# Ledger of designs, part 4: VH-VL binders against Chromatin structure-remodeling complex subunit rsc1 (rsc1)

Target 1, 111 residues: Chromatin structure-remodeling complex subunit rsc1 (rsc1), of Schizosaccharomyces pombe (o74964r206to316)
Amino acid sequence: KPLSSLEARAKVIMRQVRRYRDGSGRQLFAPFERLPDPRMFPEYYQAIEQPMALEVIQKKLSKHRYETIEQFVDDFNLMFDNAKSFNDPSSQVYRDADFLKNYLADVLRLE

## First folded at step 5 (VH-VL; framework fv_lumrotatug)

Design c3 (from U07 with heavy chain H35S V50Y)
Fold by ESMFold2-Fast, scan of step 5:
Structure c3 (fold): chain C 111 residues (1-111), chain A 118 residues (1-118), chain B 107 residues (1-107)
Amino acid sequence: as target 1 above (111 residues)
Amino acid sequence: QVQLQESGPGLVKPSETLSLTCTVSGGSISSYYISWLRQPPGKGLEWIGYIYYSGSTDYNPSLKSRVTISKDTSKSQVSLKLSSVTAADTAVYYCARDLYSSGWFDYWGQGTLVTVSS
Amino acid sequence: EIVMTQSPPTLSLSPGERVTLSCRASQSVSSYLVWYQQKPGQAPRLLISGASTRATSIPARFSGSGSGTDYTLTISSLQPEDFAVYYCQQYNSYPWTFGQGTKVEIK
């Protein structure tokens, strides 16, 4: 099957957010690529009700599990909200999640 | 932004306990899993263990009987103790940040050489 | 534990050449694989996580691929600053384990 319009659009959005660089050249997205191993780190899974990472989003996309672009965006927001819930507000990961959540909203508005 | 710095004695006698400290700055120690790793001169890396905010620790099974990792949040420090050292424990010791317990290390300390000799 | 084997131990190359480094696991690591670069006297630097995801500030000439037990790091056009030792690490199974490294040195 060819890529749907939704999947093509989702891949463009995903690429833009993933490849964002700040003024120092730092790519903020690195912590959001994959889920932690639940066998080694059960504490994360005890604290976070619905774990989410890019690898999960990519898998859902490849299996045609998003019916709307809004559902795809919701998973990105969940991913960033999880990071903000689990990490201290003064941490780099929290600040990066907050920035990328706002950046994603801007990308969607400017389309 | 996050910086990690190892410190401790560069020389430890055989049979004694090796004690190192990792000082975390530029971020909250409470939000991270901090791991200790080591690298014997000219050889590859070995993971020693980690500690998280709650005090939860896990250790490499090969070292588990000799290793203790602890945390002092008021000083933003993580400590490593390795008992009954031998010449095989001579290595550069690193502390490193593990985001979300992901198993990859994005920020490393500069490393501190510990030599085990008489 | 999962044993990671890197090959070759050493590569002698000239700037501009394409480089491929191999990492094999004793059992499947399901793409839970990291590549690090280490220069003499320095801590390792994260290059690639999840077998193929490039880390912050890492140039596009670095790419990772592979699945199951077999993984490759490729440098499309070797630069002078790329001469270093490269390590792979698996994080699919506890304890996390590293390969012995591949040294990329100038010819």
Scores: ipSAE 0.000, ipTM 0.518, lowest interface PAE 14.2, mean pLDDT 83

Design c4 (from U07 with heavy chain I34W)
Fold by ESMFold2-Fast, scan of step 5:
Structure c4 (fold): chain C 111 residues (1-111), chain A 118 residues (1-118), chain B 107 residues (1-107)
Amino acid sequence: as target 1 above (111 residues)
Amino acid sequence: QVQLQESGPGLVKPSETLSLTCTVSGGSISSYYWHWLRQPPGKGLEWIGVIYYSGSTDYNPSLKSRVTISKDTSKSQVSLKLSSVTAADTAVYYCARDLYSSGWFDYWGQGTLVTVSS
Amino acid sequence: EIVMTQSPPTLSLSPGERVTLSCRASQSVSSYLVWYQQKPGQAPRLLISGASTRATSIPARFSGSGSGTDYTLTISSLQPEDFAVYYCQQYNSYPWTFGQGTKVEIK
């Protein structure tokens, strides 16, 4: 059914994106697992209007807060866009966010 | 301001496990990305691995089967364990901070020399 | 792994001189390249990231350039405090790798 179907589909998408490793074996998703500590990174929270990380997405999913798969995908895109907004374009995390955002789009297109 | 200090036994016997700690002040270890690097005498720097603020780790493939990086937030310490050491593991070991998985190190410890010999 | 080669191994120079240090990668690192300075008895210090972006508090005389496989660090007018070993590092491909260093010493 809709809720079970949405949850099942969301978990498959989440697992594929989270487990991605590049040709060198590097885990790209690690920086996106949890939110930065606000006591240590107040500048992040000043710069980013809507913080997002996998831990927030997982909690929202478990609380049935996504009515559509599009809302779930929007939170992943927000997470990657936040990283690209906060970090220098020459940083590894910027490149990884850009790659994973495109990879997510491919996962969605090919399902 | 953040400060890093490596410590360990200095001398380790072949086949034993090398254990080092990096004590961090001026910052929380749970809020940054912490790396271990080493430099054998007369050779270049080698990246060993990283522990992310999430607790996830990535290791240099050449060392992955022997290396474990962990952190203890209550002691503000990042630890390195390297098993089955040989004379080739003799090096100055450094801990270093990567602010946000940038790929570069903004702060380094002073380094600690570890000699592997019987 | 990507091999980083720095040249020359040693440069003997006088204060006021312009110096360029070379760093070559065995394959393209797409400008994901860092420069560090290490003085005797001190930890390495971040100078340049992303091939050309100067780090906080680093003097304007330091500049980085290059692309693909070939990169340079330039010091426009060498100061007494600049005598040190300089290292390049790539962060394009895992594992991260470093050059062997170039020692800039007083003539």
Scores: ipSAE 0.378, ipTM 0.761, lowest interface PAE 3.2, mean pLDDT 87

Design c5 (from U07 with heavy chain I34W H35S)
Fold by ESMFold2-Fast, scan of step 5:
Order: C-alpha cells, then structure tokens, then sequence
Structure c5 (fold): chain C 111 residues (1-111), chain A 118 residues (1-118), chain B 107 residues (1-107)
C-alpha cells in the first residue's frame, strides 16, 4: 500500500530485493551489503563520486533522512550504478547489479 | 586483534558427519561474513561456503548437498557440518573472514586437520 | 567453475633474486584476483587483492600485475622469509576457485 509509512514501505522493498536468490540458491545482494575497504580498493574511491551500500541506506533510514520513497529508491539505483561503473560488464558483480536494479523496478511496479 | 580458532575431532569415520567450530575473538561475528575453506594434504585450497551477517548461507555447488554452515552470536562461534564423509574429505579445515562477501579473506584461523578413516 | 592454473609448480632460488609467479584463469576474471602466501604449518596470509593492491603490512617488494586471464606476482628481491607456497584465487565468478600453488624454495 502506497500510504504505509515511508520507513515501513522501505523496509519491505529492501527485504524483498536483499533476499532474492537465483536458480542455484545464490544470494545476489551479498556484495552490496557494505562499502569496499579503502585500503584494498583505493581506486574505487577515486572512480566513484558517491559510494553507496546497504549499510549506508539502513543508517539513513534509521535516522529518518529519506523524505520520499523516491529518495530511498535513488540510493539503491546509485548503489547498483556504482557497481556497474566500477566493474567490468563481464563480471558477476556487474551482472548481479544489473539484474537487481531491474528486479527492484519490478518490485516497485508490482507493489 | 581479531583471532579465529578452529576446533573439532581430528578423526571421523566414513559415512559420519564432520562437525567443526570456529571461535572468533577480538571482533563481532554478527557484523561480518565468515567462510569455511579446506586444503587436502599436498593440494590447493577449496572454498566450502559462507555465512552472511543475516545468517543466510551460500555453498560451493560441489558440496552443497552435504554442507551446513551456522553461527551462534552469543558464543561468538561459526560452525561447519559436512555429512556422509569419505576419505576425499581428509583435509586441513580453515575458517576465515570474508570481507564484503567479495570472496577474499583477510583473517584466517590456524586450521584443524581432519582425517577420515576407519 | 573457473579453473586457475599456476606455473611453475616449484621455483628454487637464492635470496636477492627477482621472482615472477604466473597465474592463468580459464576465462577473464576482470582483475578480481587475490594472492596468498602460505608457510608450512600456517594458514594462508593475504598479500594482494584486486590483482595489484597490497594488503596492510605487506612489504613493497611484493607487487601484482595483469588483467583478463593472465596475472603475475613479482618479488623484486627475495628475502629469507619469502620462501613459501603462493596461491592465486579468483573472486569474479561463483564459486571462488584457487590455483594449485607455486612453491618458492631455497636452493
């Protein structure tokens, strides 16, 4: 329901996207849970203007930083777009980001 | 300061279930991902599976039907169960921290040798 | 699964020599490649991730390079503590897979 509180609606969307598993049972969302370590991936922080991960989205949600559901969705899209910008199109992370971005759009449409 | 220590039986009989525990100190197991890996004598490393901070798991397809990974945050332990063991399961078993579920490991336990024989 | 092949299986060297270890993947791993060092009776130690990024406390003599399917680990001047087995691992495609290792031993 569109009129559910923003935080409650956001949590339902987040849960659905995060829990997706493919035909092999693999949880595609795992790489998006936390920001990359700057010691191990300094080039990530040089290439990506606005780092984003689920840990950041969860913190923003808990601190009531989202005024609209569209802002929440924008951070998810930013997270997936960052992965697609940083990673080679042939990589699993790129393919998973692309799939989950489309899956998120479907979740929003069917809601 | 993060330290991992594997423990369990050094000898397991064929067809039985292998049970190992990894005790983590100096860090929270709730906030990170934890993997099990193994190394048969004189051979290379094989990834077994991972448990995410949520408690969800993913396993190597070659072992998926026989393996279960779980965690107990109150005891700061990660556990591995491998059923229906054979001599091919003889290996040193390691637990390791899987940073960002990226598949590379920054902290490892010292390893525990498990021999499968009668 | 992606198959990782390391060569040569064994290198016999003296301290001070330059060492180059090879790792080849059966398909592109897009620089999602890790190098580990393992000494007898010890767990593997993370050396390099992302093909070329040194882990904390790893000496500058260790360097990684490569792209696509072909990667190398270089030790510019071999020290006594560097005699060990070195493993490469890909983390581009599930399941994660390792090479068979290259043993660097003293002559």
Amino acid sequence: as target 1 above (111 residues)
Amino acid sequence: QVQLQESGPGLVKPSETLSLTCTVSGGSISSYYWSWLRQPPGKGLEWIGVIYYSGSTDYNPSLKSRVTISKDTSKSQVSLKLSSVTAADTAVYYCARDLYSSGWFDYWGQGTLVTVSS
Amino acid sequence: EIVMTQSPPTLSLSPGERVTLSCRASQSVSSYLVWYQQKPGQAPRLLISGASTRATSIPARFSGSGSGTDYTLTISSLQPEDFAVYYCQQYNSYPWTFGQGTKVEIK
Scores: ipSAE 0.007, ipTM 0.586, lowest interface PAE 10.3, mean pLDDT 85

Design c6 (from U07 with heavy chain I34W V50Y)
Fold by ESMFold2-Fast, scan of step 5:
Structure c6 (fold): chain C 111 residues (1-111), chain A 118 residues (1-118), chain B 107 residues (1-107)
Amino acid sequence: as target 1 above (111 residues)
Amino acid sequence: QVQLQESGPGLVKPSETLSLTCTVSGGSISSYYWHWLRQPPGKGLEWIGYIYYSGSTDYNPSLKSRVTISKDTSKSQVSLKLSSVTAADTAVYYCARDLYSSGWFDYWGQGTLVTVSS
Amino acid sequence: EIVMTQSPPTLSLSPGERVTLSCRASQSVSSYLVWYQQKPGQAPRLLISGASTRATSIPARFSGSGSGTDYTLTISSLQPEDFAVYYCQQYNSYPWTFGQGTKVEIK
């Protein structure tokens, strides 16, 4: 299946953000790969209006559901903002989400 | 190369606690998801649970009341405890790594057989 | 939980033959499906993730396809080292679940 220029660009951005490692070698992106199972974590779905994870973004991308790169970036920002909304600011997940959101902005600027 | 090695007693008595350790070399347990799985002799695989770099854990609902997974970053070890064992818990136990997402396992330990018998 | 069913249970084949293994999920797993190979006395080995993405070092004769609830693993020309048990696994929903395996054995 041929890739559009948007899909090709989105995949490059996604790969860069996903593969980021900090000074200790820790990969920050791991918590954002998949949605929690709603049967096991109903409190998450009660608190978060629009759940988002990389698996949802990848599926939308493969189904050609992004008209612009900005819509793709919006879903990444939603994913990180959800983590910041649900978790305490002192938590690792909150800090990782905040960092990756800023890192994504840097990736986009350096294009 | 990343290598995982399970260790622990090969025989556990019914009603006691099964304790296993997975030692990771060639990579850091401060990243990724680290899982425990098991396979009864001649049968399929069953996922037990995971711990990821932050210390957060999740367990298979069928085992959740009996399972604890922990880690010791200084020793590069991930540990499994399964309480109140019965003959049904006899299996080869594996630890495994999920590299960049939860869900598939790119590196496995060799497995250790645990027999539950009096 | 999602139940994974593999068929057939056993295939008896000769080297050089084409092999097709089936994996069915009780609900759609949206291509979040993995194939593993397990030889006697060994841990499972990752073959294919995301239904169709071959892992590094896995020979080109292995291919995966499918969507929704129905998936297949194909070995285009069976080699002596391919006699093993093959497992499918879904990672779309917790708990992650495995099929019971298909044994590919020598005739």
Scores: ipSAE 0.005, ipTM 0.513, lowest interface PAE 13.6, mean pLDDT 83

Design c7 (from U07 with heavy chain D58E)
Fold by ESMFold2-Fast, scan of step 5:
Structure c7 (fold): chain C 111 residues (1-111), chain A 118 residues (1-118), chain B 107 residues (1-107)
Amino acid sequence: as target 1 above (111 residues)
Amino acid sequence: QVQLQESGPGLVKPSETLSLTCTVSGGSISSYYIHWLRQPPGKGLEWIGVIYYSGSTEYNPSLKSRVTISKDTSKSQVSLKLSSVTAADTAVYYCARDLYSSGWFDYWGQGTLVTVSS
Amino acid sequence: EIVMTQSPPTLSLSPGERVTLSCRASQSVSSYLVWYQQKPGQAPRLLISGASTRATSIPARFSGSGSGTDYTLTISSLQPEDFAVYYCQQYNSYPWTFGQGTKVEIK
């Protein structure tokens, strides 16, 4: 009935990463909120073997699909690695994914 | 191969809402990240905002209180609404594609002139 | 916001001459800089991204260089079709900002 300790911890991590804003006030996480529409972007699904976005992670959390916090963190890393794989290294999405992946590691380290 | 086309009224009265549509066609990854930009006559370019493939938006802080960008997946269209317009909003309005959210624009629409006048 | 300053405002040149256009940022943009060409009545055309990478179909006479706050666009031998306004843009920090343009006009 109440949140499991894993679910509670995951929600804190998710909130911190999602709410991050840079010095200009820009929310870096915006591109990662949901999966691209496969009807409009079939090439994304051809290029990316395991699509991942916050909406998928949130559904897995709500359905208690994560057995460990490491599995939850793995999905976030997959999401950022997918963005880095699909997008050019000079792109803003690549840079934002790289930053947020490092930021996530910092959040975990400081716990 | 990728084509963007702006459309909408060329004349808007002060205090009204400016409404434009960008139709995207062609290319391997269409409508991934679409931006709106504007250029007042004889002046430089100003970035207005972007809509991501996810539907998330970012707006220029100078315009954010008046701007809404949305998309219609079924029509491959991106819309711009700018409320409470004044003569300062007179400009050629462009939509442009950013394939990777890189911040540079590889394909632009032809632009549409919007004049704000009574 | 990052302010982009282009100089000179206008260059009057003859075909065949070497052209050098300057773009300066108010703070480092880490080579996240774009150059566009705009002819009257037309949308801007992408020339160079990442300070030095030419876009598809852009002639080799166009080259970009620079780092930090100072960037240069060079046209090694000006052709008649190169008379246009050139804009620089940074994409290091939101909001993305443009310079005011340098007009390259025929002498």
Scores: ipSAE 0.006, ipTM 0.581, lowest interface PAE 11.4, mean pLDDT 84

Design d1 (from U07 with heavy chain D98G)
Fold by ESMFold2-Fast, scan of step 5:
Structure d1 (fold): chain C 111 residues (1-111), chain A 118 residues (1-118), chain B 107 residues (1-107)
Amino acid sequence: as target 1 above (111 residues)
Amino acid sequence: QVQLQESGPGLVKPSETLSLTCTVSGGSISSYYIHWLRQPPGKGLEWIGVIYYSGSTDYNPSLKSRVTISKDTSKSQVSLKLSSVTAADTAVYYCARGLYSSGWFDYWGQGTLVTVSS
Amino acid sequence: EIVMTQSPPTLSLSPGERVTLSCRASQSVSSYLVWYQQKPGQAPRLLISGASTRATSIPARFSGSGSGTDYTLTISSLQPEDFAVYYCQQYNSYPWTFGQGTKVEIK
């Protein structure tokens, strides 16, 4: 089906954030692609009230669940905030979530 | 509980490709970051690379031109291929689980010794 | 890449002694440092992450400290089961790198 203006814009933002690589060529977004397996990480689902990952955001987009681009951005911010709340501040994933959240803000400001 | 098990030939000839498999049980490899590491006899550990949830990979720059890591979710297996091997590639090879690319490893396979010799 | 250097290479000790193992990074790793224990024929076992956070089931006699480039692992009262090789690892920067290990042996 033809994309709505919101879906077209969301896909551009999603692509830019997902493709980011740091100075060493490392892909920062990889941890955020999918939700953890609840059988292997039950503590994640006990600690995190609203799990979020790219797979959930993509499904919501395909089902036309976002009324505004702000709601789409909120899910991305939730995804990064969940990673920062569940993981230790000394972890690479915490730092990557923090960086990507700021990078998302820059992407939004510059468009 | 989650278990990781390495398998593959224990002897590889110089210039050939080293091929190893890590079989994951007690969970789906789609839920983990699976890393490969190695340890030459009597020496320290070296990180080889990782495969993420998405199937994307990152490799140690020192090995990047020779390494490929891939996964087969239907078999719950992660594979390591290292091309153009020499005696310097003789090591115990481990697969290990990383959580959310945390940079530390909480579950390891038992390791498999690969000797590169004619 | 960040080079990790451990000292001393080997320590010969008796049960009950306090031991301190050192790990030095060639540049700051901002407390993104891990300690592992490895016994002969076994895979490494996670002891401490984030320089000072003890992993599940690791006894209280193990403690980690340090910042910047210099880190230590302390075993307050060495037990017979603690004789092993200990490795430090940084996860501040790709690629992840390990020290060469410190062997803690009897006598």
Scores: ipSAE 0.012, ipTM 0.625, lowest interface PAE 8.1, mean pLDDT 85

Design d11 (from U07 with heavy chain Y100F)
Fold by ESMFold2-Fast, scan of step 5:
Structure d11 (fold): chain C 111 residues (1-111), chain A 118 residues (1-118), chain B 107 residues (1-107)
Amino acid sequence: as target 1 above (111 residues)
Amino acid sequence: QVQLQESGPGLVKPSETLSLTCTVSGGSISSYYIHWLRQPPGKGLEWIGVIYYSGSTDYNPSLKSRVTISKDTSKSQVSLKLSSVTAADTAVYYCARDLFSSGWFDYWGQGTLVTVSS
Amino acid sequence: EIVMTQSPPTLSLSPGERVTLSCRASQSVSSYLVWYQQKPGQAPRLLISGASTRATSIPARFSGSGSGTDYTLTISSLQPEDFAVYYCQQYNSYPWTFGQGTKVEIK
C-alpha cells in the first residue's frame, strides 16, 4: 500500500515512542499496545469516554482517518491521558504514561 | 474470580532445563501481565520476568541469558523455562498477576517447590 | 539494581503492641513501594501499594508511610493473625527488587 507523507511521518513517531526503554532497560510502552478487555475491565469503559490504544491508532492510520499529524498526536495524548485518569498516580502505568507523553512532545519538538 | 496455579516437576537435575506452567482460570491471560518470581527456602523473593498482553517479555538481567517466558492463549497458560540449572535455582516458584502494569502483584499462585539435585 | 534493606530482621512482640517495620532503598524509589505479608507455606499477600495506599480488605491497623529512600509499615495494634514475615518491594526501577524480610514473631 502507498504511504502518504503523513502516514510515513506517523510511523516514524510511533516507532520512536514504542521502542523507548528507560535507563534500566524496561519497555514503558507495553501497556498501551492494546485496549483493556471489556469483559475483565468494564469499569474502564464506564470511566473513560474515548478509549484509545496503539491498535486503534494503527487502524485509524491504515484507513486514512487522520487529516493532519496533529490529529494523530492528539490520539497519543488521549491514550496517555486516559491512563493517567484511570490509574492511581502512584502506579507505574500512570508514571509511564506521564513520561511517554513528555517524551512524545520532545520527539516532536526535535523534529 | 481469577486464580493462578503453578505446575511442573518438583525435581530437576543440575545442567538441565527447569520448565514450569502457570494456568490462569476465571480470566484471559491476554488481559493480564503475568510475572514469574521465586523464593529460595528461608530467603526473600526474586523477580524473574514478565510477559505482556502482546506476548513481549522482559527479564531480570541476572537471569536473562537462561530465562524464556511464553504463553499459550488457547490453553490459558504461561510457561517459564530456566536453562542450565544449579543448586542455587532451588526455590518455590510463583506466578503472579500485575493488573494493567500497576507494579505490584494482587493475585499470586500458591507456589511450586523446585529442588535442583543430582 | 536497587538494593532493598529491611530492619530489624526479627521482631518479638505480644498481641496489642504497636509495630514499626523499616525498609530502606539504596537510591530513591519515589514512593513506588509495596508491602506484602507472607505466612508460612503461603504466597505473599498484598498489603500496601504506592507507599501508603491500603489494598482492598486490608484492616485499618496497617498503614504505610515514607518517601525517597526510607519507608515504614506500621501495625497500630498487633493481632494474633499478624504474626508473619513482611516484605517491601520497589517498582521504580527494573528489575523489581525486594527486601529480605522482617519476621514478626510471638515473644
Scores: ipSAE 0.273, ipTM 0.777, lowest interface PAE 4.1, mean pLDDT 88

Design d13 (from U07 with heavy chain Y100K)
Fold by ESMFold2-Fast, scan of step 5:
Order: structure tokens, then C-alpha cells, then sequence
Structure d13 (fold): chain C 111 residues (1-111), chain A 118 residues (1-118), chain B 107 residues (1-107)
């Protein structure tokens, strides 16, 4: 079955953000691919009201849970905002989340 | 209190794979990331890589083609594999905690010496 | 990669003296700099993060300063237990990189 226009757009955006590499060749997206294991990181689930990661977004896409592209984008913004809330501002993950959030906005503006 | 302890063979032959395990123990596993670092005898420290709570990894570009870091949450263990070793890989290997991805290491394992020799 | 250079390589001092250790980055690290102390046979110990924030339980005689490319670790009055190798590390850009260390040894 062919992808809906929303699913097609979402997959292009997702691929572009996920594949971003900096000048050193580092893929900034790596920390955002999966949710933390609650057994190893229970403090994450105590601090974060609504956990989000690419694996959750991909599952929601496959189950047709997004009615609009804005809802899809909101989950990416939530994912990055969660990282910025949980991690120190000086941390690599915080800086990468901040960069990718801005990069996502640019991808959307220029599409 | 969180404690980290490295384990694995102290001697590895050239061309083989170096395999180490970092065991995390304590009363509570905090929200942190585990890094691997090494220090050749008489030299400075080199960062190898990190495994995030998501299970995703980042590696030093100089080692990226040879390094794999993985975790087994059921055993509270993080593993390092470094393939195709040479004498240049002889070093004390450390695992270290990065609380909330701060970029600095507040708790280190004691280190384990790995010698690459025939 | 950002290259970290520490100077001098070795300092020979007596207890009670003031110690100043320098760390220079090949490009700005925006105060994303840490200092560690390492004694023989031991793992490194965190001293200072964010260029100037002292870690928990680190004595007040240790202080860090600097910005951009130039950073300093100061020990105001050297104690016998302070003889060690000191390393700086930047965490502004992957890969994390360390200086080669400054050895503070007894005269």
C-alpha cells in the first residue's frame, strides 16, 4: 500500500534530521533513537512527563496515529525538549538536541 | 552508591578482538551514560566512545571502524569490543560515568591493563 | 579534532608553594573544560568542570579559570597529597580530547 502524503513527508523529514552529520562526520541523532531503559534510568521517567524517541514516532507513523504533519513535528520537538530538560545545558546531548531542533525548523521552512 | 568495575583478559594477541566488560553496581542506578577511555603506559588519556541510555553509541573517529560498545541492562553491564588489535592498543582501559551527559566523568572504574603481545 | 596542549610538562615544587598549570586549546572550547588529578596506579579524579566549578569534596585550594583557548588550574598552597599528574579535557566538540598532562612532583 502506498504511503499517504503525510507519511511520505514525515519519512523525508525524519530521514533528513536523522542523517545529519557535523563537520567531523558525527551523527548528532544517535541519543534520540530509543527510549531509555527504565530499569537503568528510573530518574528519567520521574523527571519527564511524556517520554519520546524516534522508535515511538516511527511506531505512531506506522499505526497512522498522526492526523497532521504538525502533530508529527510536535513529537520531534517534545523529544528534543525532553533532552534539554533532563540534561545539563553544557552537555553534548543538550547541545545536539538544541541544534537538531533548529535544524528541523529549517528543514520545515525550506521544504 | 554506584560502582564501576572493568573485567576481561589482560593479554590479547595481535589481530584478535579485545573484549572488556564494565559492571555497574550499587544501591541505585542513576541517570547516566557510560564512556570507555584508555591510557597507554606513560601517556595521556584517549576517549574511545559512549553508550547512551537509549542504547545508541558515539565513537572516536580514529577508532570507529574497530569499536563496538553495547549494553546488557539485565546484568547492568556495558561491553567494549575493539577488533584487529595491534601493540598500539596496549593501554589501561577505563569505564566512566557521565551523569546526565555532562561531558565530564565523575566516577571511574579502577582500570584494567590490556597488553597486546604475541 | 581539538588539540589540547598543557604546560609545563613537569613542575618540581615544595609543599606550601603556589602552583599554576596551563591548558591551551587549538580552538575555542567555550569554557567546556574539565581538570582531573591522577595519582600513580589510580584512575583520574574529577577536580573542576565548566572551567571553574569545583567538584564535590575537592579542597578550596584548587581553582580553575580561563576562557576561549586559554585555561589555568591553580593550587594556592601545595599539600603533600597534591603531587600527581593533572590533565585537562575539552567537551565542546567530539571527539573529547585531553592534554598530555602536567606532572607535579616533589623537589
Amino acid sequence: as target 1 above (111 residues)
Amino acid sequence: QVQLQESGPGLVKPSETLSLTCTVSGGSISSYYIHWLRQPPGKGLEWIGVIYYSGSTDYNPSLKSRVTISKDTSKSQVSLKLSSVTAADTAVYYCARDLKSSGWFDYWGQGTLVTVSS
Amino acid sequence: EIVMTQSPPTLSLSPGERVTLSCRASQSVSSYLVWYQQKPGQAPRLLISGASTRATSIPARFSGSGSGTDYTLTISSLQPEDFAVYYCQQYNSYPWTFGQGTKVEIK
Scores: ipSAE 0.063, ipTM 0.720, lowest interface PAE 6.0, mean pLDDT 86

Design d15 (from U07 with heavy chain S101T)
Fold by ESMFold2-Fast, scan of step 5:
Structure d15 (fold): chain C 111 residues (1-111), chain A 118 residues (1-118), chain B 107 residues (1-107)
Amino acid sequence: as target 1 above (111 residues)
Amino acid sequence: QVQLQESGPGLVKPSETLSLTCTVSGGSISSYYIHWLRQPPGKGLEWIGVIYYSGSTDYNPSLKSRVTISKDTSKSQVSLKLSSVTAADTAVYYCARDLYTSGWFDYWGQGTLVTVSS
Amino acid sequence: EIVMTQSPPTLSLSPGERVTLSCRASQSVSSYLVWYQQKPGQAPRLLISGASTRATSIPARFSGSGSGTDYTLTISSLQPEDFAVYYCQQYNSYPWTFGQGTKVEIK
């Protein structure tokens, strides 16, 4: 149950996923850094039951809200699944979410 | 609802830096992506780069060494700087909004013509 | 980068005619294809995204189709306000690239 150990591991995973760049140098993670503004995008909050973004995950991590690394990983998967649910399958953000979800699985496998 | 408006000098001398501002109203620039695009007279469109709501940026590799995109949230403005300009940089410059659709633009500014000439 | 080629460069048509515009990519863009309309002195206007999804407020006479490398924009019955330049854009591969445009002009 040492949260500092979990937090250290979570930060390594977060950094690896966040820093990914494709062959063109494009940063895939940028759309997932922050939640959309609810005043500008009420449709997002109507469609998505559990909004999630890196800023929320970082706050939960800093407030010791994760008891297991699996809960932390679940929030990342939720974040990508939300993007895939809200956005058209033909959109770049859907494709980026799909790729990053698979990349996260690879990062976890190699650790 | 959302309006974008480009502004900046219409004439830039070769070798100088082209500096443009996109002013956004009707929405927060922290809530969506803003792209810069350009269109040389009588030709097609070219994507320049994007600033995400997080403040991160990506640029067209052909322009990356010369381009900087930044934002000033307090003024609701996104800025484009393109260094070492030549006559080939003469174009109408647009800013455009991307609402998580990434790769298509639902609202555009009117465009501003920048001529690079001595 | 993916090169987008539009054909023909110009179409001269009368109101009421069906118009078909072609867009070809140098590599497959997996239906990640957008169509824009641009009138003189104006910014481009979004028509179709994802190869076939019509944007909000775009009339039903506009339709998109295609897959792989070959895409088509169709206007079923050309209206006077449809005379414009049409551009296709791919967003499958970075950097995003545009065709050179097809001008639809009044005969």
Scores: ipSAE 0.018, ipTM 0.647, lowest interface PAE 7.9, mean pLDDT 85

Design d16 (from U07 with heavy chain S101N)
Fold by ESMFold2-Fast, scan of step 5:
Structure d16 (fold): chain C 111 residues (1-111), chain A 118 residues (1-118), chain B 107 residues (1-107)
Amino acid sequence: as target 1 above (111 residues)
Amino acid sequence: QVQLQESGPGLVKPSETLSLTCTVSGGSISSYYIHWLRQPPGKGLEWIGVIYYSGSTDYNPSLKSRVTISKDTSKSQVSLKLSSVTAADTAVYYCARDLYNSGWFDYWGQGTLVTVSS
Amino acid sequence: EIVMTQSPPTLSLSPGERVTLSCRASQSVSSYLVWYQQKPGQAPRLLISGASTRATSIPARFSGSGSGTDYTLTISSLQPEDFAVYYCQQYNSYPWTFGQGTKVEIK
């Protein structure tokens, strides 16, 4: 009935990363909430071997599919790395992915 | 090809709410970041706000207390409401697409002029 | 907010001439800068993103350069269809802001 300690810990990490706002109040995490529509962006699915977004991570958590916290963290890193491989280095989403990946590392280090 | 089209009343009275609709064709609004911008006659562009894939929004702080952006995915429409309008809100209003949260606009509607006058 | 200042306000030129338009930011925008072209009665058209990346279908005569606070749009040989107002925009810091525009008009 209660969440496993892994799932409880994962939810805390997830909330902290998702709620981040920069000095101007901008939401950095917004592009990572959901996968692009494959009908509208087939090129994304041609370029990205393993698509990942928060909606996928949340479903994996609810279905108890993470055996370790490291697997959960790997999916977040994959999500940000996918954004950095698909998008222009000059784009806001590339910069935000890079920042949030480093922010996640800091959250884990301070935990 | 993606097309965006603004629509709404061309005349709004001071103190009323300005209400505009952006209709998207040739694509899906659930797959795009749709922004609203405006341009007063003879002046430069001002960013109003954005609605994300999630339905979450961000607004220009100068307008945040008066502006609401929403979407209806079933109708392929994004709506802008701006309350308590004054003559300073007279402008051509545009909706525009940001494909991947890039920070730039690759497709724009043709714009709709809104005049605030009694 | 970051203030974008374009200069000059107006350029009067003949076809074939080289055009240089300036855009200055009140603080560094780290090359997160966009150029748009706007003709009378039309919506703006994307020209350059990331300070120097030309958009699809934009002719090679258009180029962007710059860094930090100072950016330039260059048209190597002005064509009749290039007479328009040009705007710069920063996307480094929220809210996104635009310059007041430079009008390129026929002499």
Scores: ipSAE 0.364, ipTM 0.800, lowest interface PAE 3.0, mean pLDDT 88

